# VH-VL binders against Probable inactive ribonuclease-like protein 13 (RNASE13): the designs that were tried, part 6

Target 1, 136 residues: Probable inactive ribonuclease-like protein 13 (RNASE13), of Homo sapiens (Human) (q5gan3)
Amino acid sequence: MDIKMQIGSRNFYTLSIDYPRVNYPKGFRGYCNGLMSYMRGKMQNSDCPKIHYVIHAPWKAIQKFCKYSDSFCENYNEYCTLTQDSLPITVCSLSHQQPPTSCYYNSTLTNQKLYLLCSRKYEADPIGIAGLYSGI

## First folded at step 1 (VH-VL)

Design p1 (framework fv_pamlectabart)
Fold by ESMFold2-Fast, scan of step 1:
Formats: sequence, structure tokens, C-alpha cells
Structure p1 (fold): chain C 136 residues (1-136), chain A 119 residues (1-119), chain B 107 residues (1-107)
Amino acid sequence: as target 1 above (136 residues)
Amino acid sequence: EVQLVESGGGLVQPGGSLRLSCAASGFTFSSYWISWVRQAPGKGLVWVGEINSDGSSTNYAPSLKDKFTISRDNAKNTLYLQMNSLRAEDTAVYYCARDYYGSGSFDYWGQGTLVTVSS
Amino acid sequence: EIVMTQSPATLSVSPGERATLSCKASQSVSSNVAWYQQKPGQAPRALIYGASTRATGIPARFSGSGSGTEFTLTISSLQSEDFAVYYCQQYNNWPLTFGAGTKLELK
């Protein structure tokens, strides 16, 4: 789809993993306003995504979750797995917007299990992660 | 220093049960996946199963799923393996092994505890 | 499950020589292979992970290579403490599986 579905491990790593959690420059009100501004710039997208998840854990720990699941999620049309660990995450939820330039987000830090989309499972190339969605 | 110390092994009659322990020290036990691996006398290594950091999820070797249960007590820094319906082919040294970053490779192993199933 | 096949079963060598140990997977495991050393009466010791990355404290004479289905552990100049059994392990697919081991023994 678009910015809401991060395709490929490079995009997932860059846009959905932040470990250890960084501080954004002066001028942003809250973590998600800084992150989502950066993300929209990187993806060349002026839309305001309604929700985005960020994992605060090392990539190596996250990759393991895709190895043991052979489940297929029909609603995502991808292999998927529910993480075996509750992970520290930030949920960025759209509060209000004025198109095209202004998106304002609430930041919620929580621990929860997540659905990972495991693209290219069982291929000779490294197992990819296509997206990250709430386990709730 | 990182240490894993297994205990609870011994002689058990066929059909019997036994619970093994693995005591961890020198690292934040609650942050790591841990596996059990066994080795029959004179034979190679066989993966038994694993448990995640908070104990909410376990994975087992398909042939062992119905007879073994892995659990942990993070307050006591201790991992457990409950073994039921033991048979002669379960005779082995049982190791606990720390999972490197959840990868499935192991960076530290305990010394092992011997379980002998015999009449 | 993925079957890991190690060869030879036993390799007889002298100190100072180079040893080359083979590990083959029944299907591709990418670079997700680890190597372990085990001496009699002792626990396994981590040597290599990611097919080629040395574990902390492992001497430079140990090197790993390979990807896909064929992997090699090389010990470039054998020392007396290197005589042991060596196991490869794949961690690409569930369940985790080990090779049967290669015993490195003194000629």
C-alpha cells in the first residue's frame, strides 16, 4: 500500500525501529511529531498516516520472530507472526491535521506483542519484514 | 561473568518424571531467550526447546512437544525443564544455552546435568 | 526439518597443520549457521555465528565461510587445545538443528 505498510527490511529498519529511543530537535512537541515529520520526508509522502508503530528493540531480536511461524494472514496477504515477546513500542496516533503540511500526533509508549509481516520467508535471501501491526 | 548451572539430573525409571533447573547469574536473565539442548552418550547435540524472555511463549522440537515443558522464574533467575513419561532414549546430558539476541544461535552454555533412564 | 550433514566424521591431523571441516544443509539456510567446539566432559563453546563472525574471545586461527547450503570451518594452524568435536547448527528455520559433529583427533 503506502507509508502505512513498510515494504522490505531496509524501510522497516529505518522507519519502524528506534533503539535506543532518540530525542528529536527543539521545535517538536513530542516524540511522534518529530518522527512522523522525518518519515513523511523520507517516503516523499504528504499524507498524514493515522497510526504508526515504532519498536525500541535491536533488529536481531526482531528478526527471530519470523523464523518459527508458517502462518499466513489473509487480511495482509503475507506470512505473519505474533511476537513471542512483549516489546517496548511507541504508538503514533494522528490527533488532527490541516492538509497538506500539518500533521499532529499523540505519542503513547507501551509494551505489547506485535504482528510482524514476514515477507520472503524461507527464501535464500534474508527473511524480510514487510510491516508491523498491533497484536491487539 | 555469565554463568548457567544445570541441576536435577539423576537415575529415573522408565515412565518416570524429572524436573531440571538451570540457575543463571552474571547477566539480566529476564532479557534473554534460553534453550534446552540434550546430548545422548557418545552422540550429537539435539535441540529440545526454548522459552522467551518473560516466559509467555515456548517452542519445542516436534518429537518432544508432548512430554517436555519449559518454564522460568525470572525473580529466581532460574529456568526449568519438566520431563514426563521418560524412556531409555531420553538418556542424555541436558544443557541450558543462552540465545544470542534471540537469533537461535547460542553464546553461553551450562556444564550440563546427566539424566539416565534405566530400570 | 533441515538436516545438517558434517564431513568428515573424523579428521586426523597434527599440530601446526590446517584443518577444514564441512557442513551441508538440506536446503538454503542463508548465512544463519553457527559453529561450536566441544571437548570431552565439557559443554559446547561458541566459535562462529552468522557463518563467518567469530564469537568473543575466539582466536583468529578459527574462520568460517559459506552461505546457502555449503559451509566450512577452517583452523589455520592447529594447537594442542583444538583437538575436540566440532558441531555446526542452522538457525534459519524451526526446529533448530545440529550436524552430527566432526571429531578432530591427533595423528
Scores: ipSAE 0.000, ipTM 0.534, lowest interface PAE 15.7, mean pLDDT 78

Design p10 (framework fv_pamlectabart)
Fold by ESMFold2-Fast, scan of step 1:
Structure p10 (fold): chain C 136 residues (1-136), chain A 122 residues (1-122), chain B 107 residues (1-107)
Amino acid sequence: as target 1 above (136 residues)
Amino acid sequence: EVQLVESGGGLVQPGGSLRLSCAASGFTFSSYWISWVRQAPGKGLVWVGEIDSDGSSTNYAPSLKDKFTISRDNAKNTLYLQMNSLRAEDTAVYYCARDFYGSGSYEGMDVWGQGTLVTVSS
Amino acid sequence: EIVMTQSPATLSVSPGERATLSCKASQSISSDVAWYQQKPGQAPRALIYYASTRATGIPARFSGSGSGTEFTLTISSLQSEDFAVYYCQQYSNWPFTFGAGTKLELK
């Protein structure tokens, strides 16, 4: 439930969609450590988010899930949709931090359904992830 | 002498579980990330995963993350690999290996144990 | 995942000869490759890091080269103890992956 993850469709595409999965430069111990370092730098923020989700699927496939958003997620003040299909997802979970500069993440690959946040301001485009169907 | 010694391997039935241990000596165990690597009989090396110096962070090969859990006890200088839901394809020699940092980033594995054989068979 | 391809699978050579072993990555990995030697019944032994940096205690006859997608391990004057299987490993991206190995055998 991090409200900062409710951003516009452009930012969601940049921070939460990675397809095909990028390879980060040497120095990163695992996928999530590289990704989260990049994300924190881009957001000009020294926070270590406790959890972050990355979808490894084409943007067009993700957009179609929001075409008919039929539920409203009150906690996010946005429409939301459970994906019909299981998607390949990396879950980045904060394991250790040395404030203010260092965050260490576990990288977990999984295939499961998730709840997408769909903003009608962007013609029902995806803007975030509310959670995973089979777990947070 | 810098040394890693694996133990706990043996015969296990399909669907069973085993816990492997790796005892470290001759270096400050709590300062190093450590990896598990396996090798099926007559085959090549396959990286299983790694754990950070204080045990708070782990990385796994995606195909193995739901079956294997890496942990450590720095007070006992011991690394563990918990293996669940084992199948015949998990039959291998399991090595623990110390992650090496040359320039401040990972540069491979510099110290290896002798390995412990896990056989999954009915 | 990054796939590492080693060739040849087996290389037959005589003592005193030069051996050249190839390792290719499915995508660019800069210089993030390590080489290991494994003798029958033994654990792997680290040889080279960062494509070309020799590990401590490794004889000067072992050298590594390459960057990007193509890497080479060279043994300039083979000794009898060098007959073993050699593996390359990439650490540019997680998960870390190894090549299938090149077996160096007596001709």
Scores: ipSAE 0.000, ipTM 0.503, lowest interface PAE 16.0, mean pLDDT 81

Design p11 (framework fv_pamlectabart)
Fold by ESMFold2-Fast, scan of step 1:
Parts: structure tokens; C-alpha cells; sequence
Structure p11 (fold): chain C 136 residues (1-136), chain A 123 residues (1-123), chain B 107 residues (1-107)
């Protein structure tokens, strides 16, 4: 039970990992409206991000992908890796907002490979998602 | 088994008020979002508004926001629509409809509808 | 608001034929589209949700397709009970909006 994570990994774990998937049927229309409301409250942030990704897999399974983080993603100034497996992901897409405080999101559940951001080269911890794998 | 039954419709003069009720049975009413949808004679369907399962959150069509109020009494399994400042263009059959919910996608279509109650606004 | 446009306004067909009904959104609604059937004097009945998923109890002859802005409802072999008005609806954005309907009538 000795959980040592850098601040980036702790934030990623809290905001982008939800396993097993929590249901927000009460008070919210769809999963993302519940999650994004919770996330904005916890981070004391009133911004409405256009997109947010949530992975529905155990943290230990996700950590394993950054064990071999040997690529560098220049756009993020971080090491990164493409997950070898497709993961169950919820994509939260901003539908509309009523300024300054209300954000409304659509929820899309999908199984896709991801570009994970890792805290360092090799033997690293996940710190974010650079994007979804579109198939090249 | 699962049903919604509207009541309270009738003739009302322009500028008048009316309250509609929708009685739910055969399912756990307190777990569902419910909408009101109206249909003018010979016309299509128009969404009026919706209320969440606990009754704390409502959304309305912008043109109706200031004169219509949706509320619910979960202990009585009943939904209400309070209509004020009625005009001839509010003449319609008013339906209550249950919003379906799925763990994978959230809230979706109206899966259960009542038979409707007719509101006529005329002098 | 998102405008849903249905075509044709009226479609005349015979039993056993295939009917194809169109619904277009003024902006992308992803797959957040439902289809309803309504007979005179009756409440609407849910047929399809999520653009392509049949509601419980709906016969296999009904199928939905599409995403983004263009959606189609297909009835593969018309039965006499299928003559009705069909409405599409988007639930992607508030206010929720319906198309004006397509009336399916006996030829």
C-alpha cells in the first residue's frame, strides 16, 4: 500500500481514471455531465474543456504501458507511448455552455488505443493522455 | 404494467393558467427523468421541458421558460406542469414521457409515453 | 436550436414494399437521434434510439442508420400496421427538437 506518485500522476489518476466505471444517473444527463461537474468542483476550475478522456481500467494495468516509454512527444514536452491494447474509454465532448458557469457534455464510450504521456523515459508513471489512436 | 397517465387538460381563456398532472405506475418513478412534450392539432411534436429524477434540476424550451414550471412529487409518483399566461398558440395535446437511461450511454430517447391531455386556449 | 428536417413529407407505399425515411440535422448530433411512430389519436411509440438501436419489442424490419447530420429509418417489408406518421428527434443539445414528421400512407 506504499503509493508513491508524482503530482502529475496523482492528478491523472484522480481526473482521468475511473474503474470500475461509476454511474451518475442522479441529477445529471449522462456520465460526462456528472464527471465533469465533479472534476471542475474538485479542481476549483470553472473552465469548460472541449474534450476530456476517462480510462476504465485498473491503475496497475495502465502503469505498465509507461514501463517502455521510449518515445518523446514534442507537442507536450513529455515522453509518451502508444498503448498496445485497446482500452475502454469515455470521451467527454463539450456540446454547449451557458457562460460563465454551465457546461454540457456528450458521453461516448469506445474501445481504442491511446497515446499516454509518461513522467520519464522507461519505468515511468502515466501523467496524461495525448490523444486517441486514429489508425494510420 | 408500466404507464403514465396525464390529466388536468381543458378549455382556458387567453391569459389564464392551468396545472397538468402525470401519474406514473409500474416502475420506480423516482429513478427517472421525465419530459413534457406537446402537439398542436394536426402538427408535429414539440419538447416543452424536463425534470431530473430528484426534482432539483429542470430544463425548458427557451420560449416557454418564463411561463411553464415542471415539478414532481416522488412520494405520490406524480409529475406536474404549471402553465401560466396561456395564449392560443399553447393549444395542444400535452404528453408526459419517460427518459430512458443506459449505463453505457446515459440518457436517451422517450421510451414510455402517456396518452396525452388536451389543452384548448380560446375565447 | 438544432433544426431537424424530415423528407419526404408523405410517402405512399404498398404492403410488402421497403420504405426509407430521411432525417437531416442542421448541425452534427453525433448518434443522438431517436425515431418515433404515431398513429392518429395515439401517443408516440419509441422505435429507435442512438440512431441505430431498436427499442425493446420493436420488430426487426425496422432499422436505423446514420451519424452526424444525416439519418435514415428503413422498414424492410411493410405491414398494414406500419402506416403512421414517423418523427425523428435529436437529444444531443438543448432544446430537444423533433422533425416535422413523414406520413407513411397506403398507395
Amino acid sequence: as target 1 above (136 residues)
Amino acid sequence: EVQLVESGGGLVQPGGSLRLSCAASGFTFSEYWISWVRQAPGKGLVWVGEINSDGYSTNYAPSLKDKFTISRDNAKNTLYLQMNSLRAEDTAVYYCARVSYYDSSGYEAFDIWGQGTLVTVSS
Amino acid sequence: EIVMTQSPATLSVSPGERATLSCKASQSVSSNVAWYQQKPGQAPRALIYGASTRATGIPARFSGSGSGTEFTLTISSLQSEDFAVYYCQQYHDYPLTFGAGTKLELK
Scores: ipSAE 0.006, ipTM 0.548, lowest interface PAE 10.5, mean pLDDT 83

Design p12 (framework fv_pamlectabart)
Fold by ESMFold2-Fast, scan of step 1:
Structure p12 (fold): chain C 136 residues (1-136), chain A 125 residues (1-125), chain B 107 residues (1-107)
Amino acid sequence: as target 1 above (136 residues)
Amino acid sequence: EVQLVESGGGLVQPGGSLRLSCAASGFTFSDYAISWVRQAPGKGLVWVGEINTDGSSTNYAPSLKDKFTISRDNAKNTLYLQMNSLRAEDTAVYYCARVGDYSSGWYEDYYMDVWGQGTLVTVSS
Amino acid sequence: EIVMTQSPATLSVSPGERATLSCKASQDVSSNVAWYQQKPGQAPRALIYGASTRATGIPARFSGSGSGTEFTLTISSLQSEDFAVYYCQQYNYWPPTFGAGTKLELK
């Protein structure tokens, strides 16, 4: 972990950036089942998020999109921007769950523009994904 | 056209070692993870282990982790299973099987779509 | 590890009849289940994956269904070449595990 990163950017980097994409997750068959299990453990969450996005691009390529983060996304209470480029993204969609702890996900790899959440107005760091341009 | 062919089986004494090979043809070998599966005479199928596309990661059945090693040579389109400390319970036909297409990040059906004919390993004194 | 339980162990049927084979997982494996056919002296052949998708070249009389913990393979009108052992397999968790098989035999 880089200590100089803001906490929001570190969480985003750890949980939503995977580059190059891990091919063979240990403990699980299926990319999202492995990732979501890791994410829940690291965040100590007991819930099953309905959707999670993972970007498969270098951090520096993603950071550049928040250079001009001049829009404010009211729904997220954060600054945001639509990426100029389509990015390779895995969408982890909750298939079903067996309470209290079991969550099962479908993985879908797409290339899409996305709405990126940024830590501040202009010259900011990415901190999350608000959604995909295609509405997934 | 797509084929996997195992070789290297035979009779070994308890405590002995064997190395099995699996030769791939008719497809891009480096795009696929490959599993070893064994079947004892008259019994069902038991997964032995699996190797990812570039050989950087392997997974094994928990009971076999310390005695079996899987490796691959993508330049030779060949998969290997090194078997050490063999016992009578390891007597089986050993199959190699192709596991899904890992060249694409969205293909996650890790079933075994193509199987070799198998090679028999007999551990007996 | 996940235990896959197949029933019945043996099913005796006549050509032209419908066969229904069951497979139960010890815990939820989503739809990540495959079915394989094995004839004596031969390697297994993939029939179904993702619980319900037919593998390439598999006749339409073979169909799969189910999700979670309960799965079924159906052969709608048995042909003589269908008498074999059928295995289900989960690939949702490491290690992937197979059921003990159902032997389909001539009545």
Scores: ipSAE 0.006, ipTM 0.593, lowest interface PAE 8.8, mean pLDDT 83

Design p2 (framework fv_pamlectabart)
Fold by ESMFold2-Fast, scan of step 1:
Structure p2 (fold): chain C 136 residues (1-136), chain A 120 residues (1-120), chain B 107 residues (1-107)
Amino acid sequence: as target 1 above (136 residues)
Amino acid sequence: EVQLVESGGGLVQPGGSLRLSCAASGFTFSDYWISWVRQAPGKGLVWVGEINSDGSYTNYAPSLKDKFTISRDNAKNTLYLQMNSLRAEDTAVYYCARDTYYDFWSFDYWGQGTLVTVSS
Amino acid sequence: EIVMTQSPATLSVSPGERATLSCKASQSVSSDVAWYQQKPGQAPRALIYGASTRATGIPARFSGSGSGTEFTLTISSLQSEDFAVYYCQQYNSYPLTFGAGTKLELK
């Protein structure tokens, strides 16, 4: 029952990559509230996504993981790969909402391996995040 | 008024190098991502690459990333394109174009372009 | 890379008529499509972004529509100044890619 996170590589770069990590934008209450407000406006989306991930690593490093992707993630109908390195990530978690007008998010910093969605098998571009590695 | 003015184009021999400049005025240059786009004579538009607002990130078309380097000097309101190992197929008008701030990542303002001709 | 295919390559129309220009993406680009107008010897000018949002100062006769892989630019009641080449562009995935253009000509 999960929402698939399938954004083209430029949107993935602009909405899910932030390196070096900046402080939250002026005029917003917290990092994720600023980012998610911008994201909803850009995508003309009135929904409040429950969760959103932001990676704090250079785009070249993220692209490298998808150049060697050879697995298919059935749940997302996309190629995917597990990052071999833990990456600094901000997790934006929906705190509360007043639909359809307002979404409020908590920002959590973590260091995790993650499953990247890739546009195709091998020589692909990152297009989304399937989830964080559980560490099991 | 928003203005972008390219300069530095000209005639260069194969294997040569050029540095193009794009001078910005009429807006806060340091707030915007800027791209370079080229157009060969009688052909369509081809994206070359982009640079973020503070210059810490650059992205390039895969076929051009080892030949071209984009940089910026926010104190001078100027964008640069360093072009090395030029070939005849690099002959084009080179435009700088500003990404839309806060809304979309399309180009809202373009310079008039500067012509680079690679010929012996 | 995402390939943007524009059709027709050339469209011959008269002032006062309606022109419809097509742009197709090889894979979904959501609504991340922009349209540009280019006149001979001039730089491109932004017309539409987000598939359907008109850029500031662009006349109401220009309208964009579409999402996913199929996009359309419509020019109602053509004016003489509208004869130009029109390019669509996706900004959903790297590298950014443009269509080959549709030339709108007087006939």
Scores: ipSAE 0.006, ipTM 0.546, lowest interface PAE 14.2, mean pLDDT 82

Design p3 (framework fv_pamlectabart)
Fold by ESMFold2-Fast, scan of step 1:
Structure p3 (fold): chain C 136 residues (1-136), chain A 121 residues (1-121), chain B 107 residues (1-107)
Amino acid sequence: as target 1 above (136 residues)
Amino acid sequence: EVQLVESGGGLVQPGGSLRLSCAASGFTFSSYAISWVRQAPGKGLVWVGEINPDGSSTNYAPSLKDKFTISRDNAKNTLYLQMNSLRAEDTAVYYCAREGDYGDYGAFDIWGQGTLVTVSS
Amino acid sequence: EIVMTQSPATLSVSPGERATLSCKASQSISSNVAWYQQKPGQAPRALIYDASTRATGIPARFSGSGSGTEFTLTISSLQSEDFAVYYCQQYNDWPYTFGAGTKLELK
């Protein structure tokens, strides 16, 4: 068992899982501007990621998807699985940047299946989101 | 009763300046982002810019950012639009519009009646 | 910037008929579109947001649909008070942009 993977799972839990969904802090326009400002402060990073996903479901429900993580996602060099059911997700999309370093995000709440990154092939922990299911 | 009331419009000479006000009542003004939207006579709607609830951040249409400044005084429940270097193409009815809550910011649920700005010799 | 294209520019209909208004975005805007009604000399009135959610106080005859780039506003069983100009607006990205409007007029 890799301790780095355990830390990665905790980081994923902290930054990409929010249940029940918390109201954004006063003084921010929408959910994502509050969340992304908080994340940038925590990570001491002035960069603005273009997209960030947040799942609004209990951690135990998310963990169950990685029990049978039998696919490997080459692009991420991690094991992965498609959620069987749609989950409530907020998509944080970078809309505008202004110097010196201001990031403005749009918040889109949606229900979609997604690709979870898992720490290993079976009996694994969730460590990230590869993307949303783009099927029909 | 939730309402927004614009004032300060009028006739101004090219190159002149004007400050518009938008008075809010019936809701917690400091909890909402507010936009300015303009409409030239017989034309469609054009977004001017927005300001966040606490006034710490503003966004503008790229063509207008050097000309217009949005500010707010939450203690007075009032929004402002400072307009400088006005030209004939700035002739329009100017509306203030409240943005919704949460992830629907950018959608305008309450509009003022508008105030007419005419830029003419 | 994201361009919003509304069609038709003018739609002539009679009371009691169904009206369908189209709005197309130049790139995907998810469901981040709002619809507004404007009568001559008046401010716009909010009708729909998030593509399909009716604003408070808006009658059930107004419905919105669509996602991505193609959006529709439908008014079932038109009433005399519904003859107005209708605008769609995207709020997926700055600057926020409006369509040129569809004028709904009496046949």
Scores: ipSAE 0.000, ipTM 0.534, lowest interface PAE 12.8, mean pLDDT 82

Design p4 (framework fv_pamlectabart)
Fold by ESMFold2-Fast, scan of step 1:
Structure p4 (fold): chain C 136 residues (1-136), chain A 122 residues (1-122), chain B 107 residues (1-107)
Amino acid sequence: as target 1 above (136 residues)
Amino acid sequence: EVQLVESGGGLVQPGGSLRLSCAASGFTFSNYWISWVRQAPGKGLVWVGEINSDGSTTNYAPSLKDKFTISRDNAKNTLYLQMNSLRAEDTAVYYCARVGEYSYGYDYFDYWGQGTLVTVSS
Amino acid sequence: EIVMTQSPATLSVSPGERATLSCKASQSVGSNVAWYQQKPGQAPRALIYGASTRATGIPARFSGSGSGTEFTLTISSLQSEDFAVYYCQQYDNWPPTFGAGTKLELK
């Protein structure tokens, strides 16, 4: 049980947090194309995810949102929280692919609130992003 | 079974260039990220850089800037490190190391070569 | 860049004793820490990955623990072949970084 939470937080921290943005990944043409290539290579994953989110904020600032994670998101079977602050986020959206190995992404930098998945109720670690806040 | 064998090290003068090779056997080379790691005499381990499975992506240590280039030839099961503008501080044993298989990670180094010594001096 | 700090720099112990080696990360690395053993004139050898999982062929006297920023390698009953330098490494965030090493030497 604890192992799943540890793996989830590691993956989230490594692949969805990048602060300051310019430090990751180095030497790539286009932010999202570099990041998604790195992600797929590290995970040995041939799939092209349709969308991926990257948060540009310090890990400790993001962890604080899961300190008070008292809501349960049934659809994900995880605790969750809405960030009360808008965060700088890069949205990587799949433009096209040439299967099996070539994925091409558009990069959009925005400032949005998001739904974080948390490893447990209160004092938890972020383990994923459920989605962006659409607003009403 | 898994083996990595480095070669190409030797004595080189400051400002010179050198190309190291790492020959892989006992595993499907084209499935793995491979890193170069160096160790100066009597010092600790320092990561130099890495290359992905198909050779399209390389990452380098920020401190090493533009002096090193990593490439690979999957048909020959061989990894390369091109070293330019060498200085005395580049004197080290250079290891190639396989990034291991671990769920969400391939980032620890599960197998290492024996290393090849590069000495930069006049 | 994440800084890994190992302590002590040198640990003098006798065979049969317990050795405890410390490794601290400048920020949380989850459980993505590996430990390596290096004997003079040899390449490093993987001992532990994922903070606590022994690599293939590693004796049970080696154990790892920790998460977040504090990690420990324990050797429960030292054998003569265990006198070596030990390095911790984080692989949670790019670039991967190593500690400066702890030298385990015969008292």
Scores: ipSAE 0.000, ipTM 0.509, lowest interface PAE 14.9, mean pLDDT 80

Design p5 (framework fv_pamlectabart)
Fold by ESMFold2-Fast, scan of step 1:
Structure p5 (fold): chain C 136 residues (1-136), chain A 123 residues (1-123), chain B 107 residues (1-107)
Amino acid sequence: as target 1 above (136 residues)
Amino acid sequence: EVQLVESGGGLVQPGGSLRLSCAASGFTFSSYYISWVRQAPGKGLVWVGEINSDESSTNYAPSLKDKFTISRDNAKNTLYLQMNSLRAEDTAVYYCAREGYDILTGYSDFDYWGQGTLVTVSS
Amino acid sequence: EIVMTQSPATLSVSPGERATLSCKASQSVDSNVAWYQQKPGQAPRALIYGASTRATGIPARFSGSGSGTEFTLTISSLQSEDFAVYYCQQYYDWPLTFGAGTKLELK
């Protein structure tokens, strides 16, 4: 496995997986503001992403979804798979910004199937989330 | 200098309606959640409700949800509280308060308050 | 709703003494507690947020501590301007709730 792919998987684990879910405040200033503050500090990034997803499931359970990546997501230039099970996910949505660099997020807890990005077609590691499954 | 100035309070008859305003200056109003908090004479502080930065979401104290409505006009830097079906127990000083957020700690408070406007519900 | 209980209701102290004010939440609020000072005829003033972080411009004699359900506001070496009512507030869950206040009065 390429070192860049290993770093991608590690970053995904650190920034997008939280299990069991840390007991942050339940209010609109709660979970996501704590997480996004940590993320920005870790990456030294002044940007405020509009949306960030966090999965609340064991890493090994998430890795199983990338055992066989049955699709290719051209817009990400990565292999991808739809999770067969709904997973508990927190959606962090940017509500407002204050100059120079403050970001404020709303936290929404949901159970969704999602499109998971995988490092390769077989025996791959998860490296990101392409989006949530909206259903039909 | 951050300022919040409430207005619109006064004497109103039971069953009446009243609209309060809160004029904001000295900060980017459209970037903050703002709350209304009331205090009956000689009593403690009671949270009324809040509105998010873009007006897409409001939250209220459960006992007040059916009679009070919070709105805002970001172009005018003004917050509103519409109060309907007023009763004697609604007599209080009404404060608007800015919801501050510290990105480094993830914690919030009401970091700036207006001077308050008195609403008296009496016959 | 989360109930915030402050004790004592009234605390009588002299200038130069240490005052300790207590606030208890009916369930865990982590560190999502703020403290406010209110003088007669005035709006509340923010003192502490996140249980222990002093708000801008607040003198070092004010300190907060605690987590979970038990919180304390301490004022070391009381000054004459510190006699006021103090409120704790939880920012953990809706509805947001305040304690009933502790009145700090001159002995």
Scores: ipSAE 0.006, ipTM 0.544, lowest interface PAE 12.1, mean pLDDT 82

Design p6 (framework fv_pamlectabart)
Fold by ESMFold2-Fast, scan of step 1:
Structure p6 (fold): chain C 136 residues (1-136), chain A 124 residues (1-124), chain B 107 residues (1-107)
Amino acid sequence: as target 1 above (136 residues)
Amino acid sequence: EVQLVESGGGLVQPGGSLRLSCAASGFTFSDYYISWVRQAPGKGLVWVGEINSDGSETNYAPSLKDKFTISRDNAKNTLYLQMNSLRAEDTAVYYCARDSYYYGSGSYEGMDVWGQGTLVTVSS
Amino acid sequence: EIVMTQSPATLSVSPGERATLSCKASQSVSTYVAWYQQKPGQAPRALIYGASSRATGIPARFSGSGSGTEFTLTISSLQSEDFAVYYCQQYNNYPYTFGAGTKLELK
């Protein structure tokens, strides 16, 4: 196991997996505004990512998809796989930002197949999301 | 399988009090905020208020906060609405509704499960 | 409080037609709008949340759109079971507020 890949799996787990889906105080006005605020604070990051995906499924269920990771996604320089099942996913889409940098997100909960990034060819761990099959 | 069932409605005289109950089944009741919503005969929906998962915090429609109190007993999977100083304008079907999906949400995302309602009639 | 205005109050349509229902907020509510369907004698049923996301089990003919102050619910090809009252609700601010409803009735 590569240490860099172990770090990638841990970061993916903490930033993109939320099961069961947590409730933030209502003052955050939407799931994504709460989540993205938390992520920016944790990463000391002032950037407003245009899109972020969160999967609402147990880690064990997600890990199984990378068992047969035989495709290579060149734009990410990682192995990848399309999930055979639709998963409950929240799509956080940047609506607008205001100076000083404040990020405002729309939250869309959907069931979609997605492209998972995997740590290696076959018997791998999930390390990220390349995109949704539906393109959202 | 996931259900909310209201009870306790009936006829009450103006100035009277009434306590409604909402029994939850098929989900982990203590994980959810729950709302009360009312609907006068032939009229639209009006939000009454909500209570958080552990019962420590409530929010009400400003016009109703002096008359209504929301509470819950998580050991009994039951939500309550205490209604005081009732007037004819409080005549309505009262619904309890769950504020979010089982997977939870980072915030309120609407009401996904509703009871069938209980009718409260305030009349002399 | 935020006022939600639905139009028209009543829409008379035939099965197979497209129905478009409007909901306007008195101030911006971002995308924090839900839509509900209510049939006579029944509890409301969740249709849409976050302005555009379909609730579980809701047919694809139902779609929502909008942001800020103007929102739309569209039913692309009406079925007989779709004749009901539809309510929009904002949840950007307390108190949560509903529109007065649009009644979809058989022409």
Scores: ipSAE 0.000, ipTM 0.500, lowest interface PAE 15.9, mean pLDDT 81

